VH-VL binders against a9jty4. Designs and how they scored, part 16

Target 1, 144 residues: a9jty4
Amino acid sequence: MAKKRDSPKLIKIKDAIKLINQEVSLIGIVLEQREPKQCRNNDWICTLRIIDDTYPSPGLTVNVYSRTLEQLPQIKNHDDMILFTRIKMQTFDSGKRVNAACSRWVSSFALFEGEDLILHADEDTSAVFVWDGTDAPPASILAK

## First folded at step 4 (VH-VL; framework fv_teclistamab)

Design a52
Fold by ESMFold2-Fast, scan of step 4:
Formats: C-alpha cells, sequence, structure tokens
Structure a52 (fold): chain C 144 residues (1-144), chain A 122 residues (1-122), chain B 108 residues (1-108)
C-alpha cells in the first residue's frame, strides 16, 4: 500500500531552492507570467516568476502544467498571490539554476487576488479560476 | 561532471544495421528528470533528431525514421543504444548522443557527446 | 510536418550585434532552444526556453519568441562566436523535435 498523503507544510522560497528533486509547498507573489506554451504531451504550460519575503526579484521560475488553457492560473494583476502545493524543485544548467514544476497529477495551486482567495463570482468573466489540485487547500490559506 | 561518449563501428555496409552505444558517466541514466536522445548530422548538413528514450524504456522516434529505428536503455550499465536498420549512403552522418531535459514541455539537449562519424559504404 | 526557417548566413563586424531569426507558424506558442556549433565541435545550448540563458553562457546572448518569429541576439560579437546556430522546438502535434536549417554566423 502506498503511503498516505501528508498535509502540506508551507516553506519559504529561500528554503525551497535547497530541496532539489523534492516536493514543496509555498506561497509567492506573481511578478510575471509568460505566454502559455504547448507541451510535448499536448498539455499546456504557464511559466510564472514568483517572490516572497526571503527571495526577491528575479524570483523563482515555476512551470505550471495543465491539459487545457482554461485550467492554467488566470493571473489578472501583477502582485497576485499564488499558493503552490507539492511542486517539484528541480535544477537545470548542470545544477547551477533552479526552477519548480507544478504537475497536473501531483501538484496543485490556488490563486489569490491581492491577499484574499477569490473564487471569481463575476459572471461576465470568460475565464474562471478553479482549484487545480487533488488536495483541499490548507485551512490557514482559506481563512485569508 | 556529466559526460556522454558514443561508441560503435565507424563503417557499416548498405542494407545492414547501424549500431551505436552511448555511455553516460558522472550522472545516472535512471533519473526521472531526463530523456536520452540521438541526433545526427550528415556531412555539411544540419541537425536531425532521431529519437529519445526514458529510463523506463518509453520512446519517441522521428516519424521519418520510425520504421527503421530502435532505441534501448540498459540502466545497469548506465548506457543507451541506437539501432538503425537497412542503412543506405544517406545515413552517413556524425551521430551524437545527448541528454534531454524532461519537464513535460521543452526538450532541451543540454549535454552532448563529442559525436562519432558513421560512414555507410560497401 | 512543422518547418523552422533560418537565414543560411549572417555576417557582422566585431563589436556589433548579430540577430538570427527562426520562423515558424505560431512559433510563439512553442518553446525555442538555440544551439551554437563551432566548426568540428558538438553543439552547445546557448539560449533555451525562448529567453533563458544557461550558466556559463555570456550575457551577450539573449533570445525572444513571439508570433511567427523567434530571434537569437548576440551583442558585442567576438570572433569566437563564429559558428552555425540552430533553433529547435518540440512539435506536440507529431511528437517530433524540429531543428531549423542552421545559420552560419561570420565575423568579419
Amino acid sequence: as target 1 above (144 residues)
Amino acid sequence: QLQLQESGPGLVKPSETLSLTCTVSGGSISSGDYYWGWIRQPPGKGLEWIGSIYYSGSTYYNPSLKSRVTISVDTSKNQFSLKLSSVTAADTAVYYCARETYDYVWGSFDYWGQGTLVTVSS
Amino acid sequence: SYVLTQPPSVSVAPGQTARITCGGNNIGSKSVHWYQQPPGQAPVVVVYYDSDRPSGIPERFSGSNSGNTATLTISRVEAGDEAVYYCQVWDSSSDHYVFGGGTKLTVL
């Protein structure tokens, strides 16, 4: 039997960049979102750069994967906050540089507008944010 | 430091099978973070991707070569190999093995072997 | 099949800026990687994921990708930059890596 999933522990980006090839959960402020790209398996990717109080600009690059464009993070404003759950820290460039992967099978995310979790009740919005995870967000995050 | 080294016969007769092996040192082929690929370059021409393999044995092949190509992996020897059947003079090329970054999106070949020239001639 | 188009050659004077283009239908929706191949040597990735630079690659190398054109830009060109440069994408429709035809950079 596979080991039961543990509740995610939120850590800071400064600590996360040391946990190469491991899954971490963290909150960051979105500095930049690149144009969505198509993946080799026909999934889509959204590339974000995020910061927190321990890791400034240019920030940590996070690649978010989804089967559809609509399920990718819908970043409306600079400085929106995002929670990532069980993203995988990884290296490239011979271990000299670090990024993270938010996979559609293991990882999840929740987008905050400003500092609150926004469910997007605006009926004129063509894009609606949906929780993209197998796990419910931590209660401490939902309280915001 | 990671190194990739091609090996195999430099001369192959037409209609026979071209067989090359890539030996990986300084890193493990059993990593879930990478695919391992073969790229070739005919003399004076550009780069052509042949195919890539994951340590589980999962493969992707260039559609134009798929009927003739087999790539295999031997994790116990930290090697992967290319077999290209029914070769002709058009298969004369420098053959490179390379590591491909696996992140579900952009396959970048970040480390290359030095290349080995294979000439197809009678 | 998906095709990437590069100019066959680009010439630039030392210290000037070289721009090498890679044309492809909706290439902006694909991630572009750039390889430098000096004469007689194996290729080396110089720009990947459209605009990121591997460690050890000089800051003079940069990239962009939007619409139907990706561009490799080499500023303050040096004689040692002479090489053939290849762009490369993954085509998800065919599960196929596509390389451009290569651009020979000459520094005169």
Scores: ipSAE 0.071, ipTM 0.646, lowest interface PAE 4.8, mean pLDDT 82

Design a53
Fold by ESMFold2-Fast, scan of step 4:
Structure a53 (fold): chain C 144 residues (1-144), chain A 122 residues (1-122), chain B 108 residues (1-108)
Amino acid sequence: as target 1 above (144 residues)
Amino acid sequence: QLQLQESGPGLVKPSETLSLTCTVSGGSISSGDYYWGWIRQPPGKGLEWIGSIYYSGSTYYNPSLKSRVTISVDTSKNQFSLKLSSVTAADTAVYYCARETYDYVWGSYDYWGQGTLVTVSS
Amino acid sequence: SYVLTQPPSVSVAPGQTARITCGGNNIGSYSVHWYQQPPGQAPVVVVYYDSDRPSGIPERFSGSNSGNTATLTISRVEAGDEAVYYCQVWDSSSDHYVFGGGTKLTVL
């Protein structure tokens, strides 16, 4: 049985982009996924663009880091939903642009495949909010 | 606006050390958002990356040049420098300093100095 | 060392589309950056991270990267686009940046 921990509050992307250098949790619809790449530290990176009802196309860029390809998001369909927990908001391009980092040590993601949630936990699973089937997300955060 | 400017001798004798400095203005070198690098271009040839440095002093060097290259940073002067030892005529090139933004995957060089020609000749 | 292969030259007429390729083994697993170097000038990044465009670069510039080939596409080419174009990747196995040999774009 899954152990419950305090979960961060889910916020909308419109509010997240103002919380630079802070950790946020949010849910979005995947518009685009780029092919995985290797980083300078030999981690793998996958770049997604996500939207919600407060932040349309081109959306928020999220860079997901992992030691292995297997642990990166496997987006099957356009409009698949993804939940991110404790991703870090940051700036790039001399502060002109905002993106988010989903790190392997602090952050996690979960994909919705139909009504099924497939949870990917970081390497420190104690830092992750766990959905065990009893704490389904509120209907309001699943609205398109 | 951010400006990078190379400086140093335009003529170096074979076997000596090539020494260049990049002066950064309009931005701080003591930022966690950037690496600072050197790229060179021999006359009529393509670009070759030499190396880069973070303000903490952490460096990356081109493996083909690693035994001869030292890049250093002076945060109090907002400068970084290149030393290339034991030069030969093959080291004749325009040398560019440039800023790398690394917080989105790994970086691209988004601002470049105008370049300075260094000729290796007796 | 990882090697990037570019054609030495590409010629197009004004208003046409230029495509400049950058070949590398499994280059789709690398992040590709593209630089424009006008004659006698320092390089300028025109596409980064495969397909993103820096602030100030016209929408005519776009990029793609999959399999063994990355491509810089310049639509509605103008005379001012004449330059040598370089692709660049970070090679994690040796911790260094690698540039392609450059492609000279000639308009007309």
Scores: ipSAE 0.120, ipTM 0.688, lowest interface PAE 5.1, mean pLDDT 83

Design a54
Fold by ESMFold2-Fast, scan of step 4:
Structure a54 (fold): chain C 144 residues (1-144), chain A 122 residues (1-122), chain B 108 residues (1-108)
Amino acid sequence: as target 1 above (144 residues)
Amino acid sequence: QLQLQESGPGLVKPSETLSLTCTVSGGSISSGDYYWGWIRQPPGKGLEWIGSIYYSGSTYYNPSLKSRVTISVDTSKNQFSLKLSSVTAADTAVYYCARETYDFVWGSYDYWGQGTLVTVSS
Amino acid sequence: SYVLTQPPSVSVAPGQTARITCGGNNIGSKSVHWYQQPPGQAPVVVVYYDSDRPSGIPERFSGSNSGNTATLTISRVEAGDEAVYYCQVWDSSSDHYVFGGGTKLTVL
């Protein structure tokens, strides 16, 4: 079991959608996942819609980028919890709509799979953080 | 508002070079967010992608046309152009210029010109 | 070269749901865009990236893409929806965009 420091400050989705072109960290429940697609840069992309207590369905669209299919979020149930760190809020559709990008160089994510939390760090760090939910999570991970 | 307008001769003789220009107004062709492309449609038939260009000069061409096609860009005039050599009757079509979004995945063509009919006939 | 297969025509009564398919080998791994071309007009994108709608396109238009088939669904069809619809993907093996043959939607 490894634990990573440098905890992000978490914000709610209702506040994140106001921070266009800024990096945010947040926790959400996965409402929907689309099939992975291949990108122009030979990476893979997975599109998720997430919700939290401040932002219900249809939720926030997050595009997750990875070099391989295996490094994309592996959602077992669409109501699983996911933590995103340093995802970038952005606009699309000529600036009329908002989504977020979870890049493989800057961002990371962690899935809550039952009592396990698996953190997939960006490729420059190559770090994986695993936390057993039976113990209190590290304060740095849950800081708000 | 962004507008694209095709221009060039509407009649080209067999074996000659078809030459069209797309003039872009209301937006910059030098934007790094977009590719600029050509799509054609023979009368009564479907759409066929010809190629696209990034303002730096980087191009993608339809393999079936690559030996005959050249797309170029003139950022000072906010224009891009199509040259298709050695034309035959099979190249008779409405030619559209269009803007493609340069996004994390291969994008769609979100703005189109009205199209210009080019007839190849002697 | 990669080929997208569409039915040549689909007929539907006003108020009904039209479904237009786009078949391609492993098309679910590609991003599918859908264009509406009314008679005598330039194409307009109505669904992009499989299931997203451009601003100004009614919610009646939706898309899906999985396995070997992508589908454009138009609910509560109106006479004004009559057009030829084209699907489009990028083919990485030959580095080019491929369009389907088009489906003529007739509103009876």
Scores: ipSAE 0.121, ipTM 0.667, lowest interface PAE 4.0, mean pLDDT 83

Design a55
Fold by ESMFold2-Fast, scan of step 4:
Structure a55 (fold): chain C 144 residues (1-144), chain A 122 residues (1-122), chain B 108 residues (1-108)
Amino acid sequence: as target 1 above (144 residues)
Amino acid sequence: QLQLQESGPGLVKPSETLSLTCTVSGGSISSGDYYWGWIRQPPGKGLEWIGSIYYSGSTYYNPSLKSRVTISVDTSKNQFSLKLSSVTAADTAVYYCARETYDYVWGSFDYWGQGTLVTVSS
Amino acid sequence: SYVLTQPPSVSVAPGQTARITCGGNNIGSYSVHWYQQPPGQAPVVVVYDDSDRPSGIPERFSGSNSGNTATLTISRVEAGDEAVYYCQVWDSSSDHWVFGGGTKLTVL
């Protein structure tokens, strides 16, 4: 049975980088997006760097994983806003640096277009939800 | 303070099995964030990846070496090991062990051992 | 099997910019990693995932990757940059790591 989850608490990037191995939700401005690459198990990975008012350039690196190219973030313009839900904070570079993983199984993202936020669920749900920025973000229905 | 150190015989006879162990200190092999790999370098030549292992025992091997290679992990000793069977003079190389990032930096070997020279000779 | 091609050597004067190329069919669709191997030492990663730098690597090291060529760029080259540089990709079709042949950087 699929279960709707409560809206996640949004935190700032400055606070998120302290929560290693924990899931966080946050909003950032896209500073840079790398071209998608194929990795192990034929998953696709797209790398973003994001900033907010508490964490400037070079920003936080977020690796977004998906089974298909079409379900990765489609950034139209530099400085677009993105909401990440339940991304995992991790260490890399021999434990010296922090980044985040947006996994296809537990994480989600949503892009702002104007004032609308469009949520892209993982490939099993393939659902798109629109959020107006004033209410709590839409909850994804997750397979158990 | 992570350190990796290769150990094993520096001389192996043709047709025998090359056996090396990598001891990890200052960090745990039982981490979901890393694979652990072997890379070799014949004298005066380039780098060649041999294979990698996850602490669960899951492995990836270089297709050109797959029939001769076994990599294993011993989490209680914080070690992983390489066996390469049926060696010839072409297997003479410096052998490195290294840590490989799993989820967030695919393909970065971020910590390397010092390397150990293995000579295949009678 | 997938092949990465590097020039055998590149020479540059101190203070100039060195560019080391890594050629591969559609390499722009791969994540490229770069290693520096000083004489007699183990390799160290200097650029990963096309253009990111590990902590401790100077900003004068940068990378790019598009089409059929990835490039490691070292600006304001110093004598201490002399090393062999290797590019590396993961080939998802056969699940293996591929290294280039290496480029020896000589600082004149």
Scores: ipSAE 0.244, ipTM 0.710, lowest interface PAE 3.8, mean pLDDT 83

Design a56
Fold by ESMFold2-Fast, scan of step 4:
Structure a56 (fold): chain C 144 residues (1-144), chain A 122 residues (1-122), chain B 108 residues (1-108)
Amino acid sequence: as target 1 above (144 residues)
Amino acid sequence: QLQLQESGPGLVKPSETLSLTCTVSGGSISSGDYYWGWIRQPPGKGLEWIGYIYYSGSTYYNPSLKSRVTISVDTSKNQFSLKLSSVTAADTAVYYCARETYYYVWGSFDYWGQGTLVTVSS
Amino acid sequence: SYVLTQPPSVSVAPGQTARITCGGNNIGSKSVHWYQQPPGQAPVVVVYDDSDRPSGIPERFSGSNSGNTATLTISRVEAGDEAVYYCQVWDSSSDHYVFGGGTKLTVL
């Protein structure tokens, strides 16, 4: 029985950092999570550093935006896996540094909890897969 | 290299409108990654945020100044401007234009103009 | 409106460590940025998002933020660090950027 899905085209972080101002989908291991903060329009921001087999520590910084604290990634273990869909690669510090933005308007994420991949996304996110953890994820989704 | 430069009259009479323009060079205002704002500093005092604008025309203003402030953008000239109406001596300050990086760095101001002193006096 | 409180001045000798505090109710839930303003010059960001440094800013500048206090720490202070330092946050309750009153660092 198929869960709601799209098969996003995943790329590795090594390749994503070259796609400045483009939207990419990728999967990584959470290396660090910073305490959530409030910003304009009462949005909440959570900053993560993620790694994969092509891009180790210090990793890629991803800023995740949400309307509520509860909808931000709830990282329980230091090596949890997270899937990002359509996050925007960006430069800052005069183009010297690269990070990514997971926008509440366009982007989504999914987080493993135990054996389940839990989807956190806007209603309008169309390139999204919900994983229940009972079957092995398709290779095209995990990129591992 | 990105540079911001303030311009406009350095002397404004009480009750008139203060008008300043910020010219951006070495980068485009039409970038969706940045907001463009104004910060002021009265002589010997601290910094006070005035407002920001996105290249689409969307604005946010300091609530204390909101009734008197208008910020506008002209993408064809790569400029944005500040109008502050009904000025008094309390509006005497150095006015800075600055770039804000909301989506990257929580709204830090990563580039500033050199500042221009505006004195309100008759 | 939300208020950030900084000590008006801090004095240190060269080579000492300066600590500049920024107090605010539940400031740990906000991202704090720090600016250095040398005399007669525009401010320059020295620490952003509580603890990160822009390219070109020496490692002796660091920051922390928890509870009701954020701190800018300047190790091995040099004469060229003499400036007024401002903390800054976005206050979502009042929809504006709030700056602290500034701390003058004097290096004697």
Scores: ipSAE 0.303, ipTM 0.734, lowest interface PAE 3.2, mean pLDDT 83

Design a57
Fold by ESMFold2-Fast, scan of step 4:
Structure a57 (fold): chain C 144 residues (1-144), chain A 122 residues (1-122), chain B 108 residues (1-108)
Amino acid sequence: as target 1 above (144 residues)
Amino acid sequence: QLQLQESGPGLVKPSETLSLTCTVSGGSISSGDYYWGWIRQPPGKGLEWIGSIYYSGSTYYNPSLKSRVTISVDTSKNQFSLKLSSVTAADTAVYYCARETYDYVWGSYDYWGQGTLVTVSS
Amino acid sequence: SYVLTQPPSVSVAPGQTARITCGGNNIGDYSVHWYQQPPGQAPVVVVYDDSDRPSGIPERFSGSNSGNTATLTISRVEAGDEAVYYCQVWDSSSDHYVFGGGTKLTVL
């Protein structure tokens, strides 16, 4: 019996950048990851730049928030795929620039590392799901 | 165009409460994208952060001032205000109001008022 | 209490490169913002998040942050760059912003 997790409705990054202050789900290829930094409320933040087939380099900047360093995305290959669920599109620099926030309150991410997948699931980073890679990730919007 | 403007008395007596208001024009305090803050600078000295407020009323205060400081927001007037109680000569400074950028974690102050000098003397 | 240390002054000739440092214990773990304050004016953010530049700030302004030192670099310095420069971080352990003491840039 085929058993798959429900995929959120995925949109292209080209369309996501128009949905300011809205939650979107999307998948991309990681181009770059900055060193994690400490932030408010003792959370940690890392910044990723991601691309898909509609939005090439320099890509979309996504700020990922976590209670601990261990639950932030750990990108081993710069072509790794990441799925973001319910990240919030936002503006900064007085509305002149666009990025996205992957918050621990409503957002999640899944990093595809070959046959393994680690899902960051909730606000306190204690509920982490590990998927063994038996189902293929959505690939329809990636720019490989 | 976003503009912030400080207002309030320029002279406050020792032991009294310093009260300032920041009026925001060309943008909305209730947009949800920003924190709003107060920073001060004694004459000839450096910048000292006082505190910040979100339009919901959530605040962060400098621990060294926390027992004396209250920041409040009035979304209907598009204003936020600072009260600093029990002032002394050490509280003489230029007081700035400023907007903190949308990235709640990496907030820099991207727009500042012109500043208002408050002198504490008898 | 977290402390940021800046040199009180830096002097540079027009057209040269100025480097202003901000020292802090493990400051590389913090996001550093830099403000320019011309005489008698309100501060203006010139670099945020260690190395990003706001719209309207010239490419001559850049930043870096690693280990115990963050640096603001101003290339091809102009007389109009004379100002006091402040670094700033958010200290998450006590939930407050900390400013450095400021560095007066003098263009000779």
Scores: ipSAE 0.057, ipTM 0.666, lowest interface PAE 6.0, mean pLDDT 82

Design a58
Fold by ESMFold2-Fast, scan of step 4:
Structure a58 (fold): chain C 144 residues (1-144), chain A 122 residues (1-122), chain B 108 residues (1-108)
Amino acid sequence: as target 1 above (144 residues)
Amino acid sequence: QLQLQESGPGLVKPSETLSLTCTVSGGSISSGDYYWGWIRQPPGKGLEWIGSIYYSGSTYYNPSLKSRVTISVDTSKNQFSLKLSSVTAADTAVYYCARETYDYIWGSFDYWGQGTLVTVSS
Amino acid sequence: SYVLTQPPSVSVAPGQTARITCGGNNIGEKSVHWYQQPPGQAPVVVVYYDSDRPSGIPERFSGSNSGNTATLTISRVEAGDEAVYYCQVWDSSSDHYVFGGGTKLTVL
């Protein structure tokens, strides 16, 4: 069957910011979403700031990449949750600032719409809500 | 502390080649995080981007200047250089070198040299 | 060629808020950077990536970018803010960095 099952373990943003040049998976609450921008390689980028219980406002900036506008995260409600898998932590501004890249080649995301969410954050292969960014997300991976 | 310094002749004759060098100190040109660019400003006018170079030698040029512009990098000297051929009076300007941020989004010029005035005159 | 339009001049009283606009087709889909150029000096980036502030720039400087207009906002304007301000984007269709024409901020 064609399903992505091998998800890395989720960590908190407080821990992720220390793992520069490494891939991490994490869940955050969307604090802010910026208008999509065109990248150097003609991909589209959507910039989000996310928070969790270990890392408050202004939060972590995550840049999400896609070939098309419609495959970028479509944030419906303020404070929606987003799951990122295998996003790359990086520095810019001479190492003074930290952000993360959600690449369409390796990374994925999934959006959740409410507080009724059940997370499998302690399982290495929690894949039911993973989308690899190259296909439209299956309707079944979005949870309330 | 990062410093960029332009150098080269301040007077160039029409039809000749304008040649400038930017010396970078306090930081490495061989960083994957930055492009290095040239921007000019004719007296009393606005800013015009000329081109940018990555330490690998990859370049982007302003299409209106592309036929006359060559930017090169010398990582051993921590320098990059501009050549603008077939100059006319319209090329009289203050020329700035600058560092351009390289992330997945198109970057800003976050550090500038002081600028050098180049006058094109006989 | 892609064009960024800025007002040539904006005048504000000390302590007031200055708004400098940068108009461009779908500019909200581009990353806008703002430069301050005091008389006789090299430009300094004051807002980059639409709304971020470089270290050392006062929090009085802020930016926004949506639709067809980007805006640099300078609150509690001081005499030392007098300068020409330039917006800048990369335009994929013209394949180059485009600067606006500049806006002279005068503090009266």
Scores: ipSAE 0.189, ipTM 0.678, lowest interface PAE 3.5, mean pLDDT 83

Design a59
Fold by ESMFold2-Fast, scan of step 4:
Parts: sequence; structure tokens; C-alpha cells
Structure a59 (fold): chain C 144 residues (1-144), chain A 122 residues (1-122), chain B 108 residues (1-108)
Amino acid sequence: as target 1 above (144 residues)
Amino acid sequence: QLQLQESGPGLVKPSETLSLTCTVSGGSISSGDYYWGWIRQPPGKGLEWIGSIYYSGSTYYNPSLKSRVTISVDTSKNQFSLKLSSVTAADTAVYYCARETYDWVYGSFDYWGQGTLVTVSS
Amino acid sequence: SYVLTQPPSVSVAPGQTARITCGGNNIGSKNVHWYQQPPGQAPVVVVYDDSDRPSGIPERFSGSNSGNTATLTISRVEAGDEAVYYCQVWDSSSDHYVFGGGTKLTVL
């Protein structure tokens, strides 16, 4: 008998920016993707700016960490949608600005490639990353 | 809200150790989101990074200064400190402490102390 | 060992656009940050991560970074923009923050 898998509880970016130092899950439209760069701990960083219907341009900056280039988000088209699971909200600029970190240890992401969405798996977590249609994405985000 | 303030002797004798402390207020040094750094500026010259420290004690030092530099952190006092040994007149500079965003944030120095002039003279 | 090259000075009339360059080998693969240092004051970050602005920095300040040159652009320059501007990167090969030599912006 299959047990129900936990679906990420999605919140809007407007609400996420209030949850500093907390993990959030959210869906956004990719406004900008910067070329990957190597950081000083030798991880690769891909920086995305994402928007939703509550948080327009310039959007929320999400820094995605990965050990390898291949495991970073591979954005195919402008305005692609991305789901982030358990990214950490943080402040910078003396607490005046917010961004988010998608860590390789606790966070995951998935690009919308149709009706079945499989999150990028973090093998060190016990979480099952399958989109089951429960807690449907906000309709306004899907209305592109 | 966040303030960084340098303190320590403004005059150091040649061959001695320059010692400065940065006191952080309005924020915690024990944050995993930031490194804490020292940057200096000799009179009429540009900025030179000295080194940075994470609250765990992990450090990065400018290779040209590494043999003479020690940066330490005291989380109970919300402070971090710089020691630069065997000073010469070339070490005369304004010394700044600064908050450094961790590399997954941006790796920039987003908040600076006012700076303190240290003169190396006999 | 990595070196960033900036012009020593740039002059511009009020209301015009100033462009300050920062040259470095393959600098487009690095994150470039820009600092403004008014006379006698501590530096302030005005552009970080190539093109982003901190809260409180006017939109007149913008940045770009590609190939071997990063550029800080200041539109509609004001007298209060007079300062020395420094670019900065992290060089992963040496675990080293490198600053450019600074560019003095003079508003005529």
C-alpha cells in the first residue's frame, strides 16, 4: 500500500520575504538567470531572479548551490517556471534586503516540464520529491 | 542598526605587533550568513584586503600578508580582532573592519566601520 | 597575483553619464562589486554581483560585466557622486579578494 507523500506547502514570495532564517517553498517565473560561477568553497553557484503575482521585477534573488555544473538549474526558455522546496530566506545589506539560498543539503528545485513534476533530489534527505497535484500551484502563476 | 567600530592603539612601533578589535552591535557575529573582514588603505593609496573570518574560526588571508596576519573571533563579546606582526612604515594605513556577505550571498563588503588610522613610527 | 585595472580618473559634467571600467583577465566569469568612497569616508557598496544595487542606492548606478571588462555606469551625474570608485572580485585560484586601483570621479 502506497503512503501519501508530503507535498511542499507553497507560499507567495510576498509572504516568504517575511520569514527570515526560515525554510520556505514557492513557485516563481524565472526573470533572469546568470551564468554559473565558482565560489570560494569550490561549489558552483547559479543565481536566478524569480517573480510571482505578489512580487514583481526586480524579483527575489535565489542563489542555487551545487557541487557540479550539471546539477544546477538548466533553464531552457525565458519565463520558465521553477519550484523551490525548502530554500532559506536570508538578509543582506544590513538587513535591508532579502534573498534566498537553495542549498545542496536541504533544498531542492524542479522545472515545470509538464504535468508530472519531479523535484531535483537531495540524496541526503528522506524526502520524496514527486508533485502529486495536491496544493496546486497558484493559478495566477500558471496563467502565462 | 548594525554598527561596526574599530578600536586599538593608533601608534605602533616598528617590529611590534599591530592589534585592533572590531566590536559589532545591532547584529550577531554568530550568523552563518556572513564573514567578517579587515581592509586597509595606506594614505593616498587604494584598498587592500587583509583577511576574513567566519564565526567558527575559519579564515582566509591575503597571500602577501599571510605570514604576519592572525584574525580571531570572540563570539561571546560579539567581536573579531586583527593582529599584524613585524610592522614597518609600509603598514601605516587606515584600517577598516567590515561585514562580508558569504559567497552564496554575494561575497561583497556590505557594511563598514568608520576606520581607524594606525601609524607605524618610532 | 590577479590584477584589476581601472583608469585613475574620469571627468564628467553634471547631468552626463560617467563610465568607469575595471579590466581583468576573464573577469566576466567572476562576481564584480563596486564601492564608492567619498573623501575622508568609509567605502559604500553601490553595485554588487555585477549588476545588482543595494537598497538605498539610486537607480542611476548600474553595472555590467562581460569578457575582460566590467563597467560601472552612473547616469545623470550629480556633484555628490564625486568620490573614488573601486571594483573588487574574489580570485578563486589564490583565495584572494582583489581590489582595483580606484578611479577618481570628478564632476566639473
Scores: ipSAE 0.013, ipTM 0.595, lowest interface PAE 7.0, mean pLDDT 81

Design a6
Fold by ESMFold2-Fast, scan of step 4:
Structure a6 (fold): chain C 144 residues (1-144), chain A 122 residues (1-122), chain B 108 residues (1-108)
Amino acid sequence: as target 1 above (144 residues)
Amino acid sequence: QLQLQESGPGLVKPSETLSLTCTVSGGSISSGDYYWGWIRQPPGKGLEWIGSIYYSGSTYYNPSLKSRVTISVDTSKNQFSLKLSSVTAADTAVYYCARETYYYVWGSYDYWGQGTLVTVSS
Amino acid sequence: SYVLTQPPSVSVAPGQTARITCGGNNIGSKSVHWYQQPPGQAPVVVVYDDSDRPSGIPERFSGSNSGNTATLTISRVEAGDEAVYYCQVWDSSSDHYVFGGGTKLTVL
């Protein structure tokens, strides 16, 4: 039997930046995606910079981890939207800078291609996160 | 702020064991965010990574040095140490200790000690 | 046995742009870090994870990494930039750090 997942509460990036060492869920627009890299533990990582209406360019850096290349975000257009659930806010550069980690054990992401939400679940679990239709649909954020 | 300081003998005889200690101040070795490493540089030559240690005792060593290298950590003294056995003249170098910023991918050495010259000579 | 190749030296006039390359098989799939070592001093990281700069490093320093070549670019070069520059990667197949041989930047 799969574990029960609570519905994630979505917050804005400006608020997420204050929640160091905590898990947050949020939606952003992809500004940039770096080419995937292999990590020390043989996982694959891709690095994204995302923005929302509260946090503009250069945006928040999110490192997305996966066991395989195919499970990493496949960003087709620079302005595609991505939903992250339970990503960890962290500091680097001696606490001077902030980024987030999307871990394959705890976190999930989902891509929006046009009006369609493409779900990507943690590869190490049978649990699948489904966005529960919270009051912040992608269209509302894109409206600006 | 964070400071790393190498200490140990500056002269070691061939076939003996080179032993150095790095004292960390202004930060804790018991942090889960960092590895702690040793890098050396022979006079006039480039940098060579020796190895890294996590405060739990987990280590990574340069394969070319692995049979001769032991890195250990003493969290109660906020120190980590290098032992390199069976030294030869090729081991003459400036030895640096440094902090490795982990964060899963980065692995860069963001703080370095000043370095200590170790000469291997009879 | 992974090897990083750097040119031994690069010369540039003040105010010009220096480019220091680091060659390695499929290095674009690895994270590249760059260190500046002024004469007689310990190294300082100037670019990490291909293109990020630590706090305190001028924006004149930038990095890129794709295919078989990573590049450290120093724009508007100053005399104080004279140093040996080293690239570094973690080789996940052998679980160890590899440094390039170093490039001496001379500002003439």
Scores: ipSAE 0.188, ipTM 0.700, lowest interface PAE 3.9, mean pLDDT 83

